# VHH binders against Intermembrane lipid transfer protein VPS13D (VPS13D), part 4

Target 1, 283 residues: Intermembrane lipid transfer protein VPS13D (VPS13D), of Homo sapiens (Human) (q5thj4r3276to3558)
Amino acid sequence: LKIFISAPYWLINKTGLPLIFRQDNAKTDAAGQFEEHELARSLSPLLFCYADKEQPNLCTMRIGRGIHPEGMPGWCQGFSLDGGSGVRALKVIQQGNRPGLIYNIGIDVKKGRGRYIDTCMVIFAPRYLLDNKSSHKLAFAQREFARGQGTANPEGYISTLPGSSVVFHWPRNDYDQLLCVRLMDVPNCIWSGGFEVNKNNSFHINMRDTLGKCFFLRVEITLRGATYRISFSDTDQLPPPFRIDNFSKVPVVFTQHGVAEPRLRTEVKPMTSLDYAWDEPTL

## First folded at step 1 (VHH)

Design f2 (framework vhh_6fv0_2)
Fold by ESMFold2-Fast, scan of step 1:
Structure f2 (fold): chain B 283 residues (1-283), chain A 124 residues (1-124)
Amino acid sequence: as target 1 above (283 residues)
Amino acid sequence: QVQLQESGGGLVQPGGSLRLSCAASGFTFSDYYMYWVRQAPEKGLEWVSTISSSGSTIYYKDSVKGRFTVSRDNAKNTLYLQMNSLKPEDAAQYYCAKEPTYDYVWGSYTLDYRGQGTQVTVSS
């Protein structure tokens, strides 16, 4: 007689989103998964096994109902818990005239040393992690939500303290996937121009206050596993790549090519030099 | 600054009723979804109910459906939880929480906007 034994898996959710798991085409959610998982985002390893031997050994997942209460979360395409790293798109259909949402979740299968079945772990990772290695309190927003320039803080941003990291997901998928940053501890600091985060890169980002004073951060984007880590650092060790020299007796005003916004003009005082980085990195 | 103040908890016998209230201030209450969550001794935080900003869309934990009713009064900036047919399993510290707009999507769920809670004890 043949006995089928399915190894248990430890599902580890590091996404910062509530996730519900089940075997693809099964009627029941993962064993031990409670209603708090519809809302809770805590890192709580879940013991999972394939209960239905008549169905393929494929897992599926969806966003918990608590994150978008009027939305309908959809189950993603089935995936193997014995496979390598992957990415799955989790869709939330919103009611009325609100746009649908898509969350991209990284999947990383790690097996313990040797061949012990009970050491198998499946880690669900966010697509983006924002790492504040600067001396400033930082605010982040998708470009279309980077509002409230001047003295007011806009709604619709995430913040992080110096030395802290935070998970990021795009609030809207029908807008460009461009991130903006702002220094929260600098009075009247205005949001930076938008930049891409979906590739390994390093550059300097420029932010200005309402008086046009420039502030710089070094940005490093590194893909590790399925997660893009976007690190923000002070420019002390790696100063901005450009320097504007004014050896004349009169002020010189300069602006990035393609930028017509008057507040993004830089005045360089007579007989001085000024560090610069692009105001609109996507131009 | 966001402030939430729960009240209405107490000791009740099995089958009894309690009405919890959450007074909100420091934000435009009518613009946000609100939640009731609870934490029993020796257990993690459990989601109990969700109510939309208008009050038209409501969700409940399966084990409380039919017994608990969430409601809100946007004119009074107050959230309510009517608890009927209370069971020993319902004994917990109850908290209200504001929708963590963008921070919920982008960051960690910290319950930074929850109040200090109100204790519900069910004993005979």
Scores: ipSAE 0.000, ipTM 0.139, lowest interface PAE 14.2, mean pLDDT 75

Design f3 (framework vhh_6fv0_2)
Fold by ESMFold2-Fast, scan of step 1:
Structure f3 (fold): chain B 283 residues (1-283), chain A 124 residues (1-124)
Amino acid sequence: as target 1 above (283 residues)
Amino acid sequence: QVQLQESGGGLVQPGGSLRLSCAASGFTFSSYWMYWVRQAPEKGLEWVSTINSGGGSTYYKDSVKGRFTVSRDNAKNTLYLQMNSLKPEDAAQYYCATDLYEEIFPTPLSFDYRGQGTQVTVSS
């Protein structure tokens, strides 16, 4: 059967979340979806077409049930598969006094290439992609979780190897959307101050070890389609913006204005120089 | 369609050298960062090296730093990895990769692999 009134759509899930699709206002989920789609984060593209010709040609989606077994995923607002870029909020209602969870999903529509040239490709993308262009293993956390421990806690941390990327979703939507970063391969490295990721920006981020030694990364935030790409690079090509020289015979101590945290005070030893970048870039 | 074709692998004795090449097509090679990753038998993908779009910034896994050198020729759309002082633990299938977010799934080591890579064997 040739479907030429509307081209077949390939739904490509790049979000790292299980997604379930259906035509908006339909009573059944899209054909070709199985129980695995309720839990699997990386399945093959789904061939989609509008089955109910009496309803508008709009698609809707929800989070798969497998990742929030006590939650109730909601269907998002209907969207066109013939549109350009867009964003949809996918809500999961949690039981009791737990706050609801919101996943923001980017939607990019493209004409297929090669064997897909006769179809429309609809790519579902994360709102944030963390791109580790540095020489370090990096850990990332929302500011309120920048004190947690490793891989066993899904709300704690995510990590990247040098030269790799990872999808990021905010673990909590009732906290500020501030991201922190830490160098995992630097002994006793402490989390950076929090920074915004919802706008194009470029800056240096400062991280310290327990002895107060500063380590720097270059951060570049660029919106591409519906996704903010946050790239982290070593400072070899773009050194830290400040240098503090102490030509005296006594130590000099300085602190970023507005920062009261004692560990973020910098001591410059006699007859030495120190590179610096702001500890709290949001101040 | 992104295509990456690796070559230059082979069998060498410990302490030997190999130069790997990767021919790239289907994207604007000079605009993208490039990566070398490897996979030993029964192990996951392991990042080895990164080079920026202009070739001026290079990054290496600690265990290969000082022994491996990544470089690129943007006029030829070719990526290279010079491997010196090879050790048995360097034996793996080597892949070149690029991070074209819009075409590949963004997971840890979200890369495109082409041409089955090139095999490096180090044995005494």
Scores: ipSAE 0.000, ipTM 0.195, lowest interface PAE 13.3, mean pLDDT 76

Design f4 (framework vhh_6fv0_2)
Fold by ESMFold2-Fast, scan of step 1:
Structure f4 (fold): chain B 283 residues (1-283), chain A 124 residues (1-124)
Amino acid sequence: as target 1 above (283 residues)
Amino acid sequence: QVQLQESGGGLVQPGGSLRLSCAASGFTFSNYAMYWVRQAPEKGLEWVSTISSGGDSTYYKDSVKGRFTVSRDNAKNTLYLQMNSLKPEDAAQYYCAADWGSYEELLEYGMDVRGQGTQVTVSS
């Protein structure tokens, strides 16, 4: 006569991607999902319940078709909505000979509030958040898209105003997961070298203009929940790690070991000093 | 809750014009800078334009400068993008987004989440 009924879940999508949910091994997608969920990057919570009591209480999800309508999105591995914050990889098989795509989605479980105290909130979070704490307008792109662009932005770039943040997803997963940054409000600024964002770290990044003048940002990467926050700051409080002093009467040329690009050579004028940071942080 | 609803897209010939709108609700629209981004098939997300919270500062991608005009009506909680002299390379899904000041605010309001977007197709 008595059956156990799971508390309802609110699924909150903050990933910037369209997501479709269902109970793992179920024949139908979750109730309340319509065609707009295949297309929309909606903030509206989805009420989710385990409809099939004969199957385990595990949820699964896939990318909605609106982002890659010619692709075949795959369901991820089942996960619990009752605990265990974590990460799930969502795969999209591309048509023809195009490489597949992988989106890493963070999962965070929170208790409901007020009238919904008995409801679990499950927040699907972006893997990366780019946080501009600098005085500059910043542009970002994956390294392979930034290469060869000089002072121009590639078609897939994103940007942030001073004091703002933006979600980032890798455009390609068959390329190295290295991020490049550029100062958009500095005339003739060229893209930085690529750097890793998949671990806690702090460093200075170097950007150059077309005349070889260096500009620096402080980069701090912190994992908070399932999201890597990559913060970019001016160097006023934390100056670059290296200072090159030239006490000679002739110019001195400094180049990072392993860097072959001629434009990434630093010339230090006679009897002067110059701040420096790595042009290629991965080398 | 927070919602962004884009509209005004469609099919136009090269050289044509479209006006996109973004209706915002669930947050204090006048406190936040807004931006337009677009995504063409098989391409990454591309920034198009940004407008400050008060509407007095505007920024544009170089390839659209002089052709596109961003504006906002804070009394109506609406963002606009006037697109003139459209080119085939402008064909994309267009999204609006708000520029939140903090990570906690971003998690609460979802500035990183865009609406469904509005499709712009340019073909002869």
Scores: ipSAE 0.000, ipTM 0.144, lowest interface PAE 13.4, mean pLDDT 77

Design f5 (framework vhh_6fv0_2)
Fold by ESMFold2-Fast, scan of step 1:
Structure f5 (fold): chain B 283 residues (1-283), chain A 125 residues (1-125)
Amino acid sequence: as target 1 above (283 residues)
Amino acid sequence: QVQLQESGGGLVQPGGSLRLSCAASGFTFDDYAMYWVRQAPEKGLEWVSTISGSGGSTYYKDSVKGRFTVSRDNAKNTLYLQMNSLKPEDAAQYYCARVEHYYGSGSWEYTFDYRGQGTQVTVSS
């Protein structure tokens, strides 16, 4: 016997955010979605079909209400479930003078395999995944939230233990999309300078404590499907690219061009060498 | 209804060894990275080690690197920590943990998901 599935699409939410789906211009949410989907960040795949033949075969989605109860989540621009990869912006309008929120969600359409060969799988992925491959507990924040915090964790920060990964979404879209990192398990470690995460890249990031001692992480950014994976690793196996040599009998003070802050000066002792990475990667 | 149950702690002299185990239930064990964390009587929670869901990647706190080895048996839903060359500063209550990440009020936060009482490790002469 042969069983025919009435829903040709499986919607798979990997975003870590609650998502609500419906056909564009439909009056009801997708079949099988319940009130729990307004709060749930991880649920079983949802069967989806275009029930209204008089409307375009386009899906739309919004953020569930559970994470911003006072906000008004908006439906995104319609998208095809038969296409390849794409990105959609999901907006949440906030009350009063609070800035709106925008979540960028990756969409990846794949043909099913094995027993699911007759269905399309549509995977909703975070735009960014932070992967802590270092030996340190790390904190992350958008630059404007980290600025002026020194050793404190600002609103909107996230943290990771060594070997863990976490989904990242920008807290504000009226600020530059620059990420800062801090070593939480290093006493008095201050936030790094801001860096871009929305292009393939690899570099070393410098963080300093209140005494100016430098700590380094290797950062590798790779686009896989619709998601930028930003990996943070220790520098033991791949040291920073810069080395400052002082072959003189007096100390030498080094600073990055364009950086005037005294705490970001590096002193290289006589007859020594020191590893270095940029304090401000965007300069 | 995640449950984690630690065992294998005890009293050992400096330089001794212990093997801790953690029995996990209530979730798909091989989908999650697992953590060992500890707390000494007068200290906060301290991360010790991480192992990826597949067991292919391991991470250690600098002070235990080379002395401790984390491993897992996904067929038995069990996590292990082999502790060698134990020092007095290793004395603590040891917990097996799974990390939860969530969006809190204005920030993304993580929490440890402990279910057992942990297992006590005492290092003294």
Scores: ipSAE 0.006, ipTM 0.440, lowest interface PAE 9.5, mean pLDDT 79

Design f6 (framework vhh_6fv0_2)
Fold by ESMFold2-Fast, scan of step 1:
Structure f6 (fold): chain B 283 residues (1-283), chain A 124 residues (1-124)
Amino acid sequence: as target 1 above (283 residues)
Amino acid sequence: QVQLQESGGGLVQPGGSLRLSCAASGFTFSSYDMYWVRQAPEKGLEWVSTISTGGGSTYYKDSVKGRFTVSRDNAKNTLYLQMNSLKPEDAAQYYCTTEVSYTWDSGEYEIRYRGQGTQVTVSS
C-alpha cells in the first residue's frame, strides 16, 4: 500500500532577481507572496505546495515586475520540483523600441537534511557568478555596452571589490554573449576585448591603459551545478602565455591578426621583452 | 607575507557592545580593502563587512547593518569593528582579511589569509 504525502518545498532564491512562483496552469500565484516580492532581490525561503489537484505537479516562475516596471514578464516552461538540476529561461517583453530580455535561471533540487528531512529544498541560481580573486576593483559589461566607452563605465555596468563575488545577467540577449572587464583602480584603464563565459575555460585577458600599457588577469571558468563561475585572479604566479622578445637594435611593432585598432598595437623597444595576451580573444 | 592579529572579543550579554581590532603587517595596508568575516560553531564562514582603502566606502551584511560600524586607521595599520546591540546570533569567531571569495554552490565564503581570530560570545 502506497500513500502519497505531498511534502512542502522550500524555494530559495539566490539569483539576485525578484522571482514570482505559481503552480503551472494555476489561476493564482503561490501563497505567501506579496506585492513587495515584485521588487525584492533577497527574500526569505518561500514554502511552496501544489494546491491544485487537477493540474500537473509542475512549478513555473517569472521575473518580478519591479525590475522592469513597464515590461511584461512571462511565465517560464513548467518544471518539476522533484526533478534534477536544470535551467529555465525567463522572458520580459519591453515596451516601445526596447528589445526583449531573457534571464537564464539555474535550478538545483536538494533533499532536506536534519529538521528539513521531510522537505525538498529548491535553489534558484544565477547562470553566471563573477568571482573577483584579484587585487583590483573590477568593472564588467557586455561587449556592445563597453565598446566605445574608453575609460568610462557604461549604463548597466557592474563592479566587484577584491575578494568579492557578484551575480551577472546579460542586459541584452540580442547581442553576443561576450563579457568585457576593466580595472577600475588602474588609472585610464580601457575595457578588454570580449570573451565567452558559456564553457569551461582558462586564459589570460589583456587590458590596456590610454598609453598602451598592458595589464593582465587570469580568467578561469568552471560550471558548478547550473552556474558558470568566472574567476579573475592576478598573474603574479600564473604569468601570461606569451612573451615577445626584441633582440634587435630597432623597435618592433606587433598587432593581433584581425585587429585594426591603432591603440592595440604594441611597440617593443630595442633589446627589450614584453609579456602579451590576446587583445581580442574571440577572434 | 600577510600577517593578521585580531583582538577585542569576549563574553557580553544581549544588547551589549564590543569593539574588535585587527593589527595588520607584511603588506601595504593602505592599498587594500579590508574585510571582517565570522564563523559560528559548526557553520561556514560568513561575510560581515567591507571597508575601502581610504575608509570612504563601507558595506555590511544585512543582519548587522545599523548595529555594526567598520573603520580603519591606516597610520596604525589597524582595522576596527564596533559592534552594538549584540544578539545571540552574532556569537562567532571573528576574522579580518584582505580578500574574500564566495563559493555559491555551497553557499560558503572562503578566505585566503587569516589570523587566529577573536571569539565573541553572547549569553545571559
Scores: ipSAE 0.000, ipTM 0.125, lowest interface PAE 17.8, mean pLDDT 78

Design f7 (framework vhh_6fv0_2)
Fold by ESMFold2-Fast, scan of step 1:
Structure f7 (fold): chain B 283 residues (1-283), chain A 124 residues (1-124)
Amino acid sequence: as target 1 above (283 residues)
Amino acid sequence: QVQLQESGGGLVQPGGSLRLSCAASGFTFSSYGMYWVRQAPEKGLEWVSTISYSGSSTYYKDSVKGRFTVSRDNAKNTLYLQMNSLKPEDAAQYYCAKAPEYSSGWYEGLFDYRGQGTQVTVSS
């Protein structure tokens, strides 16, 4: 009487990308995967077992073929489904002098509880989750895409409604990994300066409209497992850290050091005060 | 696949109340945030409300704050919108929508799926 069972693994894709799994160095993709996995951003958890006894018990994955029709997705470096947390880079080779793409995927292994104590849950997570806790509809873009054809450029941004979250992946890995944000509910709102998202941090970000009026969001970046959660909230209860007071009878103008753009100069009217946060956080 | 079915719309006088429901199927309802959006005839789609996957966070369009309340019952896979003190400008087709796993602003698609809607009319 022989009963052979491997520890069952449930693969849970939270990346927002189509993922294909197989045992590393195997010739066949994992059982239970359908053609939908080449296109679907999310599906039910996949039961995975190591079927090829001649190959190491390592898993590998690639981006589904539907997301870049002219690209060639590559299998990542093998990884254990019995380990803790990890990160794998998934590469897509593009044609026509297009730069290659790299998606960094977090891997988190959780042991089952009670009746599922012999089951492992393997959660695949994005590197970045943008969490809109503000009262505004927000747009996000990598800095170079925010510098395109202005605020109406549809090619390089993603958006969130108040109270929603969205997975973020860098459109290009050969550019600086700096994120910009813009208020879509504010007429003629211009993109913020770029900021880093690869470390725990908290700060206020400044955005301006075409008339130079300032708008502020509080940004909080927290690493949870392999995912950086970047939350954006209103500043009503936590106002910007700077306030410029003008107690004179003449207007005063000020500009952040190192910023030469006339649009980013602020005029403070006589006998008034204005809140301020850095226009270019990296300067 | 994902199916969303709205109900509870109707005709009310200004100052009246309606409760909208949305029955969800084809996905794990308790894992996604949900939206209410509306569209008046010959006008664009307008966001009304957001509720987080657990129901612990809610957000509202400024013009409906204090009048509308969004809620959800994850055990019943149902989303609700309680609308009080209705005004003529609230008249629209109301849709529930599922939060996306990943969205792109260039489709103006802030949600993966939307139901067929339920009509709300506010008139004498």
Scores: ipSAE 0.000, ipTM 0.322, lowest interface PAE 11.3, mean pLDDT 77

Design f8 (framework vhh_6fv0_2)
Fold by ESMFold2-Fast, scan of step 1:
Structure f8 (fold): chain B 283 residues (1-283), chain A 125 residues (1-125)
Amino acid sequence: as target 1 above (283 residues)
Amino acid sequence: QVQLQESGGGLVQPGGSLRLSCAASGFTFSDYAMYWVRQAPEKGLEWVSTITSSGGSTYYKDSVKGRFTVSRDNAKNTLYLQMNSLKPEDAAQYYCARSEDYLWFGELSPHFDYRGQGTQVTVSS
């Protein structure tokens, strides 16, 4: 028994989302996909071949049904497995008055080496990767889910240990795409203000405990291929950008312009200096 | 510090069984997916099995499916690999591994940040 196979593809899903693959305009899904692919957020690489020679050599994909059981995932626009980097939007149509969902997936094609020289590796990447380079255990949530939680974690939050990375997808696309962070290993730490992650940027973020004590992280956002890497670091080597000096005999109160929340006011005692970073960096 | 310590390897005849254990310390074991990887003489490192942090999903190299079973006990910080119907080609040094990167599957995974010292499995009659 001899089978000729030309340039097979290995589909590698790093998105943290269940993905179903198919040749564009084909009647059946790619071989080797089981019921678990509709729900599993991570699976072994899938060997893919274009089975229908009458159709273009284009692949398509959709979100697995398991993460939105009442939604209807749509197939994305076809893409080449021999092309360079790209992005595809995967839509989930919701029933009734619920808004539709959109997941942006990065696609990176790499040719094999050594024993894989005759294959292509197709890597499906998340739009966002949260990289915890700090000394703290961090929690992350979209701003609207973190609002009003105080020191509690909302349903659907995600976390990272020091030195670890995690993929992130927006729970809601009809809310602003603003991320909040919280220090899980600091007692009574409250969620930060929201910040953008969809452009290259570098800044310091401020988090406060219930007594108003400030804690700082350095945030660096870089686009690598189709993935925004958001790195969080301690501020020992890169201190907060602002220092408030009070050389008077009376206390002074400082707050960020546009922020009226009483817990976000900073009192600087007479003849004292205090470090500061934005409480609401997107204002 | 992260530490992984394998045990349970040994010499078995073809068709025999072994149960490998990996004791983990220095990190919150229940927060990490864990891996079994092996290296035979003159061969590269091969991925064998993955188990998710909760133990809810398990994955295997094609050649070991149906013969090997990975499991974990998060209360004891211990990872297991039950190996049945062992073949001569299964002879290798077996390592318990953890990665800080994305959850990886298969021979195409790049690197494991931590591996133990390994335990040797020999299959001969």
Scores: ipSAE 0.000, ipTM 0.121, lowest interface PAE 15.9, mean pLDDT 78

